# Miniprotein binders against b1l550, part 168

Target 1, 279 residues: b1l550
Amino acid sequence: MRLPEELLERARDIHSEAPSHRIKLDRVGSFGLKVPVEFKGFLLLAEADVWVSLPEGRRGVDLSRQVEAIYELSNPPKDPFSLCREAAISLLEKLNYADSSGVSIRFDAPLQDGESLKYYGVEISSIASDEIINKIRVEILGMTACPCTAELIRAYKSSEIAATHTQRSLGILEVSTKAEHPDPDKLASIIERAMSSPLRTYTKRPDEGGLVIRSLSNARLAEDVVREMIHLFLEEFGHLPEDTHILAAVRSMESVHMHDIYAERSFSLDEIRKEISSH
Key: E = the ipSAE of ESMFold2; O = the ipSAE of OpenDDE; V2 = 0.75 times the mean of E and O plus 0.25 times the DockQ between their complexes.

## First folded at step 16 (miniprotein)

Design ld8 (at its last look DockQ between E and O 0.86; V2 from the best seeds 0.00; counts 0 for: pae O 2.6 > 1.5)
Fold by OpenDDE base, look of step 16:
Structure ld8 (fold): chain B 279 residues (1-279), chain A 83 residues (1-83)
Amino acid sequence: as target 1 above (279 residues)
Amino acid sequence: SWKKVRIKFTFDPEEREEVLEFLKRLARELREKYGLTHLIYREDGTIRIFVKGDPEAVDKFIEEVLKELEERGVKYTVEVEEI
């Protein structure tokens, strides 16, 4: 049922009223929108969040205008990076009372694995205020083999290749920069290369055996994985601005314990360069 | 009433970075002075400033930005659009 438009003349604009308490809000918006995006030749349905700040003198945000902003830009479907950045700017332009805006877009990114697909999780964000900050978070699963157990078994059985427990580990790279969003496929590749081995959607018997043997020969602690991720990141993305902020993390789903092992490092490019140069 | 303006600057590529940093500082100062909202970003080889607020304040912002650029002897082309 649509109400008669004549009723709009009689209704107060609740959103533009003064609030009972004059307090600024940092983020007000619509979360869990579904928007189409084009990524690497795939048309994907992504989840999106859109928000703006709310000044102390305004009761509410025009939520319909926020939703319109992102959907206008999503037709026809475009790459999620451009959509994110353009939508953040559009929100500030459309909602003139806001001093900041933000957009976040989440989806599973397809990654070719032989004739099949594997995937990684990606969240792309842009925050606009006096400048635009672009953020990307990539999460991909790999396999780790424990070097400690391997050493214990080696000492016990005097074997050249020691058995050890293996587990799935989630690697995370989050990058915040004033530059363009880093390539998510490159970030995913860095994480996989930092693991003992990548995961496969399917394996034939020879491939499975080889994968496990590789893991055993490249046993790594969660701490080793994080350090390797940072090293590989610096090699690939060292050209980014010095104020670029990075979070490198690993969550290892340990197969011998009921709990996970977690390791992380947060740093700026300037900070980590100084740290490395001091050694 | 609120006024929204998009300013598009085209600078010499060799001076673009230096001018951008200058504009960022200046825009922040003027924003605070006049109680405005602003955004500075790059697009299509241009530097863009979005500014919004009281119409008189927005006009003063634009005037001061252009004045400062002239005083520094910066060569530029500018397009001002009310949006």
Scores: ipSAE 0.041, ipTM 0.524, lowest interface PAE 2.6, mean pLDDT 89
Fold by ESMFold2, look of step 16:
Structure ld8 (fold): chain B 279 residues (1-279), chain A 83 residues (1-83)
Amino acid sequence: as target 1 above (279 residues)
Amino acid sequence: SWKKVRIKFTFDPEEREEVLEFLKRLARELREKYGLTHLIYREDGTIRIFVKGDPEAVDKFIEEVLKELEERGVKYTVEVEEI
């Protein structure tokens, strides 16, 4: 049952007090909220985190105001990028004591796959302090085919048999930028094109044969996939601000091993251009 | 006592990027000088500044931003909303 409103005038405002230890906190908020979003015609239930900074002189955060801010903006449902950015701005405006705010939103993004659907993982965030910094992480599975084993089999039996081990590999692109969030479909496409072949929800036998042939014709090491992801990223998104930071990575679940192979590279656009131009 | 202001600037498109970089540098300098919190972002072809802090400091921030834009000869329109 609802308590009398007049108690608010009588009770201590615990949150506005000074803490016993005057230590600022970087992120204080509500994590694991469920919010509706509209993504490319799909209505999805996304997971969201919201937070603000807390200065050394304030004991607590008004958590109900944080939750209120994002839910007010999520009705009616809107695209997750607008929701993320607008909520971060709203948090900083609403909470007087905060010097920064942040919002993250996670969802599985639907992707057309013939007559069916597949998906990839998306996590976006917007951090508002003196500027807005936008971050997006995209993860999608693809197929890789080992070029080393392919070469050994060609040498062993000569010519007419093309065979090697294939496996699922998880490709990752993570971008932090002052510009708008890159289109997640384009990031997913870059990752898939860097792989030996995309994965399909289902295939009929002739289509499956084509997929395997593509994989064998496009055999790549995990290291090669990361390098190709970077190359393709620069073609598509080289126009982003110079201080944009990227992480490109692959985790390959090698079918002949008990363990995975991992390769990654982090860089800024300025850094990678200098590196490439030196060759 | 808190003052919170949203400022909306419209600039000539040819000058927008250069002016944005100028405003970012100026705002950082002024926020440190006056002990403010600020946020600069782009929206709908405009540049938006949110600033909050002590009322006198917020007023001085706004005054100095406008003064610097005038001294540089930047053409603009501005809307200021206290929230």
Scores: ipSAE 0.565, ipTM 0.874, lowest interface PAE 1.9, mean pLDDT 89
ESMFold2 (binder alone), look of step 16: mean pLDDT 82; pTM 0.791

Design ld9 (at its last look DockQ between E and O 0.94; V2 from the best seeds 0.00; counts 0 for: pae E 2.0 > 1.5)
Fold by ESMFold2, look of step 16:
Structure ld9 (fold): chain B 279 residues (1-279), chain A 83 residues (1-83)
Amino acid sequence: as target 1 above (279 residues)
Amino acid sequence: SWKKVRIKFTFDPEEREEVLEFLKRLARELREKHGLTHLVYQEDGTIMIFVKGDPEAVDKFIEEVLKELEERGVKYTVEVEEI
């Protein structure tokens, strides 16, 4: 059933009215949209949020124009980074009253894992106002091995036993930059290389043994995993603009405790370089 | 009631980053002066300025951007598209 179009001339345009309280809003939009994206040969169904700023003199946002902006660009499916950036620009162009716009896109990114696949979490965003700011958050699980317990066990009977408790740990890198989004696979690789060992979807017994031996030989505190993430990030992405902001974090689900350990550091590139050069 | 314009600049590649920072600062100054909304971004090796607002204010913004850029003395081409 469709209502007559002529009613649009009779009805009040509620959204274009002035509000009773003239307060600007920073983000007004449609959240939880499903959009198709093409990522490294995979067709994925991603979740997207779109929003604009709302000035103090306008009562509401034209929601259909927001949805139109991203869906026009999502068919046929294209890479999520282009979709994110282009949709943010389109929102600012389409919604006259907005002085800023934003888009976020979330998906699970597939990774080759031998003859199988594994995955990691990705959330990207683009904010358009006077310039574009791009943000990416990558989360991937890895294995950590506790060096404190390893040392205690080594000291017991002066044995060469490389043993300690191991656990899954969630590594997080979040980058906000005026440059293009960093490649999420490279961010995931940085996180995995900072851990004691990567996780695998499947291994045969000899390969599983090797994975465990690697983790025991590469025992690291959660704090040192974060420091290693930062070191590896600077090595690969130190060329980004100096005002690029990074958060590096680890949440370790310590297998011998009822609670998790968490470590994090936020910094800008110019800040961390000064810190390192000061010893 | 509203005027919306895309301005596309092409510069020699060796000067592009320096000019981009100049245009960002200039555009911010002029948007405040005229009460506009703008966005400066790059697209396929070009620098784009999107601006919207009151038609006469948009026209003055464009005029002043081109004037200041010409006074800077860099070599460029420009396309102006009203959308």
Scores: ipSAE 0.567, ipTM 0.876, lowest interface PAE 2.0, mean pLDDT 90
Fold by OpenDDE base, look of step 16:
Structure ld9 (fold): chain B 279 residues (1-279), chain A 83 residues (1-83)
Amino acid sequence: as target 1 above (279 residues)
Amino acid sequence: SWKKVRIKFTFDPEEREEVLEFLKRLARELREKHGLTHLVYQEDGTIMIFVKGDPEAVDKFIEEVLKELEERGVKYTVEVEEI
């Protein structure tokens, strides 16, 4: 049901009115939009958030215009990096009163695993304020084996391959940069390589045994995983601007405890280079 | 009234990075001076400046940016589009 357009002339523009309290808002927008994206030959339905700043003198944001901005750019479907960046710019251009804008796009990224697929979680963001800042967060599951328990069992039974508890661990890399978004597949690979072993969607019996043995021979604390992630990140992405900010983290769903083990390090490339050079 | 302008700069590749940082700083200073909104970004080897606000302020912003580039002796091509 559409109201007659003639009635719109009689209606106040509520959004352009002065608010009762003159306070600037940092983010106002639509969250949980669904937008198509093309990623590595897959057409995916991603979740998107779009927002802009709201000045103190304006009551509300033109939400319809925000939604139009991202959907205009989503047809035909394009890569999520371009969509994110272009939409952030478009929002700032279209909404006169906004001094900043932002877009976030989330989806599960497919990874080939033999004849099957595994995946990692990805969130791509762009924020436009004076300049564009690109953010990417990658989350992928791996397996860790505990070196502490392995050492205890080794000491007790004098076995060459000590049994230990293994668990699923979530590795996280978040990168914020003025450069282009880093390659998410490379980030996922870094996380996976920092674990004791990768996860597999399917395993045959020999493969499963080999995977576990590999994990036991490469036992790592959550702290070890984070340090390894940082090391591998520097090798692959050391060319990024020095003001690039990184969060490296792991959440280990410990199999012997009711709780998870968490470790993280937040740093800039400049900071971590100085730290490493001092040793 | 609002005016929106997109400025496209093309610079020599060897100077592009230095000029980009210069323009970012300059644009920020001018934005604050004139009470504008701006965005500086790179696209396809070009530097883009988006600026919006009061029409007179936007025009002054553009004039001052171009003046500073000339004083610095930077060689560039420029395209200005009102959007």
Scores: ipSAE 0.400, ipTM 0.790, lowest interface PAE 1.2, mean pLDDT 91
ESMFold2 (binder alone), look of step 16: mean pLDDT 76; pTM 0.715

Design le1 (at its last fold request DockQ between E and O 0.93; V2 from the best seeds 0.81)
Fold by OpenDDE base, fold request of step 22:
Structure le1 (fold): chain B 279 residues (1-279), chain A 82 residues (1-82)
Amino acid sequence: as target 1 above (279 residues)
Amino acid sequence: DPLKEAFKYFMEAYRLIQEAWRLLRKGDVEEAAEEYEEALEKLEEALEIAKEAGNERLIRMIKKMIEWVKEMIEELEKKLKG
């Protein structure tokens, strides 16, 4: 049932009214939208958030226009990168009172693993203000082996390959840049290579043994993983703008503890280059 | 509506920038530079229209993007000459 037009004309525009408290809001929007995207030949249903800033003199945001902005651009489905960037711009166009806009798109990205698939988590974002800042967050699980326990066991019982505890570890790379979003597959690869070994969706018996032996032979602390991620990132993405911001982190689900081990470093490219060059 | 028109040109420019990025990923540096040059032209048009519309936010956005695109063109030109 649609309300009569005459009734609508009599209704106050609540969104355009002055608020009781004149306070600017940083983000007002719709969270948990579902939008189709095309990624690596797959059609995926992604989760999306859209928002804009709200000036101090306006009570509310025209939320329907925000939803329209992203869905107009998502039909037909396109890559999530251009969708984020273009939707952020469209939000500013449709909501001219906003000083800034933002779009975030989240999904599980497929990754080929032999004849099967594994996956990593990805969040692609774009924020439009005076500049368009592109942000990407990649999360992928790997395996770590503890070098400390390995050393203790080696000292106790001499063996070429010392036993140690192994666990799943979540690696995280978050990159914010004025340039194009970095390739998420490359980011995922950096994280996997920084760990003791990758995870496999399936293993044959020889491969399973080899995977574990490799992990034991490449034992790494959570701290080692983060440092290696940073090193590999600089090798692959050192061409990005100097003001590009990076978060490298790992959460190790330590198998001998009730708690997780966490390590992180936040930095800009210019900052980290100066740090490394000083040693 | 001059503001709508300004955003149209701005969006067109940004799509050209995205195309330049695609070309760079393929190693097509010369073609990417051409797309950036075209984007710059569109941004300049957008700027003039945005000034007519009196939208200070959009004017700032376009100006910053123009500066950035010019830097990108300069970097690519250095690569092509070297």
Scores: ipSAE 0.796, ipTM 0.936, lowest interface PAE 0.6, mean pLDDT 93
Fold by ESMFold2, fold request of step 22:
Structure le1 (fold): chain B 279 residues (1-279), chain A 82 residues (1-82)
Amino acid sequence: as target 1 above (279 residues)
Amino acid sequence: DPLKEAFKYFMEAYRLIQEAWRLLRKGDVEEAAEEYEEALEKLEEALEIAKEAGNERLIRMIKKMIEWVKEMIEELEKKLKG
């Protein structure tokens, strides 16, 4: 049903009124929007959230203008990074009473995996206020092999081939910067290279054995995976602004115990350089 | 509407900055510097319009972007010298 235009003219503009309780809000928005994006030749259906701050003197947000900010820019589909950043700017223009805006876009990014594809999780965001801050989080599964069990087995059965338990581990890199969003494939590559072996969509038995043997040859503590991720990140992205903030983390999803192992480190580029140069 | 016009110039500048990022990924440093220079021109126009509109938050936003773009141009010019 479509209401008569005359009725819309008579109705109060509830959103522009003052609220009964003058309390500002940090994020008011529309979440779970479906947007098409083009990523490295793939057409993907992404999920987006859009929001703005709401000053104490304004009762509500014009939600149709929020949705317009991203949907106007999403047709035709384009890369999710420019969509994210530009929509954040458009939100401030369309909802000029806000002093900040934000956009998040989530999708599963395809990676070439031999003759097949695999996918890893990407969430990007852009927050516009006095500055525009671009954030990306990449999560990808890999294999890790326990070095403590490997050493115990070696010491007990010195004539045996190397053995230990392996597990699926989730590697995480999160980067906040005023520069462009880092390439998620490069972040995913850093995470996989820091681990003992990549996970594959499909492997044949000889290749599967090779991945397991590679994991055993590269057994690493979760702590050392995080350290290696940081080392590799600095090699690839050390050129980013000094106030760029990074979180590197690993969660191993199963173990001999009834719990997961987790390690993380957060830092700015300026902070980590000072830490490393002091040693 | 001067506020809307200021945002139009700001968005045009930001798209030029994004193009500069694309050019840098290809190794086209001189071309990227040219895009940043054009973005700076658009930002200066956006700043003048924003001052006429009296929007202090947009003025701060444009000024911070101008400062950053100038730093990027300086960095790229040093890279071109060697």
Scores: ipSAE 0.753, ipTM 0.925, lowest interface PAE 1.0, mean pLDDT 86
ESMFold2, look of step 16: ipSAE 0.742; ipTM 0.922
ESMFold2 (binder alone), look of step 16: mean pLDDT 84; pTM 0.812
OpenDDE base, look of step 16: ipSAE 0.762; ipTM 0.928
ESMFold2, fold request of step 22: ipSAE 0.733, 0.000; ipTM 0.920, 0.076
ESMFold2 (binder alone), fold request of step 22: mean pLDDT 84, 84, 84; pTM 0.811, 0.812, 0.811
OpenDDE base, fold request of step 22: ipSAE 0.778, 0.775; ipTM 0.930, 0.930

Design le10 (at its last look DockQ between E and O 0.94; V2 from the best seeds 0.72)
Fold by ESMFold2, look of step 16:
Structure le10 (fold): chain B 279 residues (1-279), chain A 82 residues (1-82)
Amino acid sequence: as target 1 above (279 residues)
Amino acid sequence: DPVREAFKYFMEAYRLIQEAWRLLRKGDVEEAAEEYEEALEKLEEALEIAKEAGNERLIRLIKHMIEWVKELIEELEKKLKG
C-alpha cells in the first residue's frame, strides 16, 4: 500500500530535528547494496556500501537520498571506479550537512589464467570531505615455497633432492591516494610476481609439475614476498603523490604448521623513499 | 541553490579530471593537459559560487582540488617540454 503523498505536508521531518543526545556519528549509511558494474568487458554484480557523517546537531539521515546517489549513477552499468568516486561526491552534495561521505564497492575481478579464468578480490572506496581520497585493496592467492626447509634438504649429505613444503599464501596490497585508483590487475600482478609462483584454478599434470618446480627455484619467506611487493609497487606506482599510503602484506597458510605466518608493512611514498635512500 | 550549483561545476570538473586520467592511460599527454585546463576553469567557477554561498567546507574542497590540478598541469608541461 502506498500512502498518500499529501501526508508529507503535515508530518514532522524527524531527520532534520536535533537529537536528544548531541553526539556526532562517523558513518551512517546503507550497506550491502547490489549494483551492476562494467569491469574490463565483464558485467559484474558488485556489493556497495554508502554512508555520510552525521553532525551532532542533526537527528537522522535521509536514507533514500543515499541510495539514489549511487543508483542514479549505476544505470547503465559503468566502470566501478568512476561510479565509486562520483557517488561519493553526489552523496556530499545530496546530504550537504555531512562533513564527509563514503562509498565502497566490492567485486571479484576476473583474471585470465591460460584458457580458464581465476578471480581475485577487489574493494575500492572513495571518501569525500575537504579532499577526495581513493582507496583500493587487492587480495590474491599465490604459492610460496619455504627456503629454510629447502636449505635443510639440500644440506642432507647423500641427497641432491630439490624439495621443500609449499603452501597457499594470500597477498594483499592496499593503496590510498588522491589520484585515480590504481589498476587492480597491475596490483594483482605485483602480488603474483612477488610469490614463488602463481596459483591456477585448474592444472594438468605437466603444468602442475612445472608450477611446483618454479616454486622450488624461487623459494621465498613471507617477509621476502612483502619486500618484493614493495619493490615492484615502487617501480610501477612510484609516480603517485608523495602522501600516498600503502599497506603490503602476506598471510601464509604454512602446510607444516598449525598456524599461519603473517608479514606486513605500511608506509607513505615519502617515508619509504627516505628509508631506501639512506642505504 | 548556490551550494548545489557549485557542486554541479565541481562534478563537471572532476569528470574532466577522470577523462584526463583515461587519456594518460592511452598516452595522450597533450589532450590530458587540455582536459585538466578545462577542469581548472570549472573549478574556478565552482569556487566563486561557493564563496558567494559562504560554504567553508566546500571552499576548502574546491581549493585543494585546484592546487592539485595545477600541480598536475605543471607535471605534464614538463613532459611536453622534455
Scores: ipSAE 0.694, ipTM 0.907, lowest interface PAE 1.4, mean pLDDT 88
Fold by OpenDDE base, look of step 16:
Order: C-alpha cells, then structure tokens, then sequence
Structure le10 (fold): chain B 279 residues (1-279), chain A 82 residues (1-82)
C-alpha cells in the first residue's frame, strides 16, 4: 500500500532536520544488501554494506539513495572490484553532505579443484574521502603439519618421514592500498603455498596419500606460514605503493589441542622492506 | 549542478585509471600511460568545476588524485625510457 502523494507533501523531511545533539557520525548505512556480481565467469549473489558519514548538523542519512547508488551500478552485473570503487564514489555524489563513504562486498570465490570447485572467502572494500582506499581480505583453508611433533617422532623411531599431527588452518591476507585491489586468486594461491598443503574437495586414495605425505615433508609452524605468506606476497605484489598496508595471519585449528594457534603480522610495504634490508 | 558535473568528470577519470590498471596487468604500458594522461585531463576539468562550486571536500579528493596520477605517469615514463 503506497501512501497518497498528498500526504507526503505535508510530511517534514526528518533526515534533514537538526539533531538534538550535534555530533558527527562516522558510518551510517545499510548492511546486508544482496547484489549480483560477475566474478571469473560466475554470476554470484554477494552481500554488500554501504555507508556514509553524517555531519553534526544533519539528523539522518537518505538511506534509499545509498541503496539506489549500488543497485544502479550493479545492473548489469559487473566485477565486484569496480562495483565497490565506483559505488563508493557514487555515494559521495548522491549524498553531498557526506565527508566520507564506504562500500563492502562479501562473497565466496570459486576456485577450480580438478573437476570440482573449492572456494575462498573474499571481502572487498572501498572508502572514499580525501582519498580512495581499496581493501581486500582473502581467507582460505589449508593444511599444516607440525614440525615439532615430527622431530620428536623422528628422534624416537629414526624415520625419514616422521608421523605428525595435521590440522586445518585458516590463512588470511588483508591488503589496503590506494591502488587497485590485488588479485584475490593470487592472494589465495600465496596462502595455499605458504601452508604444508592445500585442501582438496575430493581425493582419490592415491591422491589423498600423496597430499598427506607432502604435508609431512613440508611441516610448518603457524609462524612459518605467516612468514612464508609475507615472503611470497613481497615477490608477487612488491610493486604496490609503499604505503600499502598488509595483514598476514593464520589460525591453526590444532588437532591435539582444544584451542587454536594464531599468528599475525601487520606491516606497510616500506616498513617490511626496511626490516628485511637491515639483515 | 556544478557538483554533479565535477563528480561526472571525476568518475570518468577514475574509470580511465581503472582501465589503465587493466592494461598494465596485460603489459600494455604505453596504452596505460595514455589512459592516465586522459584521466589527468579529466581530473583537471573536475577540479576547476569543483572550485567554482566551492566544494572543499571534492577539491581535496581531486587534488589528491591529480598528485597520485602524476606520480604514476612519472613512474611509467621512467620504465619506458629505461
């Protein structure tokens, strides 16, 4: 049921009124929108958040215009990176009272695994203010084998390939840059290569055995994984601006403990280059 | 609306920057440089319009982008001459 237009003319614009308290808000928006995106030939339904800042002299945000901004740009569906960046800019245009805007888009990215698919988690963000900052977070599961237990068993049994416990580990790369969002497939690849082995959606028995043996032969601490992620990242993405910020992390869901092991490093490209050059 | 017009030029410039990124990923450095130059022209137009409109936030954003694109062009020029 639509309200008669005549009634709308009599209604005051609540959003444009002065607030009871003149306080600026950093983020006001719509969270949990669903938007279609095209990614690697797949049409995906992504979750999106859109927001803007609210000046101290305005009571509320025109939320309908926020929603309109992202949906106008999502039809026809496009890549989520361009959608994110352009939507952030469009929000500033449509909501001219805002000092800053932001868009976040989340989805599971398909990754080919033989004849099947596996996936990794992606969150893409863009923030527009006095500059445009692009952020991407990639999360993918892999497998780690413990080198400490392996060494203990090796010492006990004198075996070349020592048995050890293995576990699923979540690798995380988060990159914030004024440049384009880094390639998420490359980021996922870096994480997988930093672990003892990747996970597989399905394995035949010979393949499964090989996967485990590879893990045992490439045993790594959570700390090793993070350091390897950083190393591989620098090799692939060292061309990004020096002020690019990176978070590399791993959460190991340890199979012998009830708790997880977590390791992380946050750094800028300039900082980490200086650190490595000092050795 | 001068503000909307300024944003139009800004958005066009940013799309050109995005295209330059795509070209760079393909190794098309010369073509990418051309896109950056065109983006710079659009940003300069956007800046003049934004100044007329008196939109300080947009002026700052555009100025930042101009400086950044100039740096990108300089970096590419060094690569092309080297």
Amino acid sequence: as target 1 above (279 residues)
Amino acid sequence: DPVREAFKYFMEAYRLIQEAWRLLRKGDVEEAAEEYEEALEKLEEALEIAKEAGNERLIRLIKHMIEWVKELIEELEKKLKG
Scores: ipSAE 0.600, ipTM 0.872, lowest interface PAE 0.8, mean pLDDT 91
ESMFold2 (binder alone), look of step 16: mean pLDDT 83; pTM 0.791

Design le11 (at its last look DockQ between E and O 0.88; V2 from the best seeds 0.69)
Fold by OpenDDE base, look of step 16:
Structure le11 (fold): chain B 279 residues (1-279), chain A 82 residues (1-82)
Amino acid sequence: as target 1 above (279 residues)
Amino acid sequence: DPWKEAFKYFMEAYRLIQEAWRLLRKGDVEEAAEEYEEALEKLEEALEIAKEAGNPRLIRMIKHMIEWVKEMIEELEKKLKG
């Protein structure tokens, strides 16, 4: 049931009124929107957050305009990267009182694994203010084998291939840049290559055994994984702007402990290049 | 509305930048440079309109983007000469 238009004309614009307390808000928006996106030939329903800043002299944000901004750009469905960037800019146009805007889009990215699919988590964001900053976070699970336990068992049994505990480990790469969002498949590949082995959705017995043996032969600490991720990232994405910021992290869900092991490094490309060149 | 018009040009420029990125991924450096140059022209137009609109934030955004695009063009020119 729509309210009669005549009644709407009599209603005060509550959003444009002065607030009781003149305080600026950093983010006001709609969280948990569902938007269609096209990614690698798949039509996906992604989760989206949209927000803008609110000046101290305005009571509220025109939330309907925020929602309109992203849905106008999502029909027809497009790649989530351009959608994110363009929506952030569009928000500032539609809400001219805002000094900043942001969009975040989250989905599971399909990754082919033989005849099956595996996936990795993606969060894409763009923030528009004096500059446009693009951010991508990729999370993918891999397998790690512990080198410490392997060494202990080797010393005890004098075996060439020492048994060790293995566990799932979550690798994380987060990149913030003025440039284009880095390719999420490449980021996922970097994480997998930094692990002892990738995970497989489907394995036959011989393949499973081989996967474990490979993991054992490539035993890595969580710290090793992070360092390897950084190394591989620099090889693939060293061309990004020097002020590009990176977070490389691993959360190892240790199989012999009740707790997880976590390691991370945050850095800019400029900083890490200086660090490596100094050694 | 000068504000809306300035944003129109800004959005067009940013789409051209996105196209330049696509071209760079394909290794088309020369074509990417052309897209950046066109983007720069659009940004310069946007800047003039934004000045008329009198919005300092939009002016800053456009100026920062202009500086960044110029840097990108210079980098690509170095790649093409080398």
Scores: ipSAE 0.534, ipTM 0.841, lowest interface PAE 1.2, mean pLDDT 91
Fold by ESMFold2, look of step 16:
Structure le11 (fold): chain B 279 residues (1-279), chain A 82 residues (1-82)
Amino acid sequence: as target 1 above (279 residues)
Amino acid sequence: DPWKEAFKYFMEAYRLIQEAWRLLRKGDVEEAAEEYEEALEKLEEALEIAKEAGNPRLIRMIKHMIEWVKEMIEELEKKLKG
């Protein structure tokens, strides 16, 4: 039902009123929007969140302007990184009462895997306030082999048996920087290289045997994977601004345990360089 | 509307910065420096308009970007000297 235009002149503007309780809010937004993106030649349907801060004197957010900020920029579909950054800026323009804005875009990124594809998780965000901070989180599964069990089996048979339990482990790299978002494929590669072996969509028997042998020769604790991820990250991305913040983490779905194991480290580039140079 | 006009120049500058990033990924250092320099001109225009609008937060945002872009230009110019 379309209402008469005359009612617009009579209705209160609820959003611009003062609230009953004058409390500022850090994030008020529309979450779970579907947006099309083009990523490395693929057209993907991504999920996006958009938000702004809300001052204590304003009752509500202008929802239509908020959603317009991202959808106006999403047609035709374009690079998700540019979309994310530009939408964050557009939010501040369209919602001029906000001190800050943010956009997050999530999608599954394709990665070449022999003759097929595999996928890994990507979430990017851009937060605009006095500065514009670009954040990326990459999650990819790999394979880990337990060095503790491998050593026990070796000692039992004096290295006649090379065996241990293996499991899928989820590696995570999260980077916040004022520079461009790091390339997610490079982050995924860092995570996979830190694992005992990558996971494949499918393999033939000789290739499968090779992956298992490789994993046994690269047995690693979750803690070791996190350390290796940091080492490899510094080799590839040490050029980023010194105040760039990183989180490196692994969640291992241990095949012989009832519970997952988790390891993580957060740091800035200047902090980790100082730590490494002190040893 | 000075608010909208300042953001227009800021967005134009930011798009030039993103182009500079693309050029750097290709190894085109001189071209990237030129894009940063054009972005700086747009940002200085945005700053003057933002000062007329009188919004301190917008002014701080633009000033932070200007300072960062100047640092990037200096870094790239040193790289070009080899």
Scores: ipSAE 0.716, ipTM 0.913, lowest interface PAE 1.3, mean pLDDT 88
ESMFold2 (binder alone), look of step 16: mean pLDDT 83; pTM 0.795

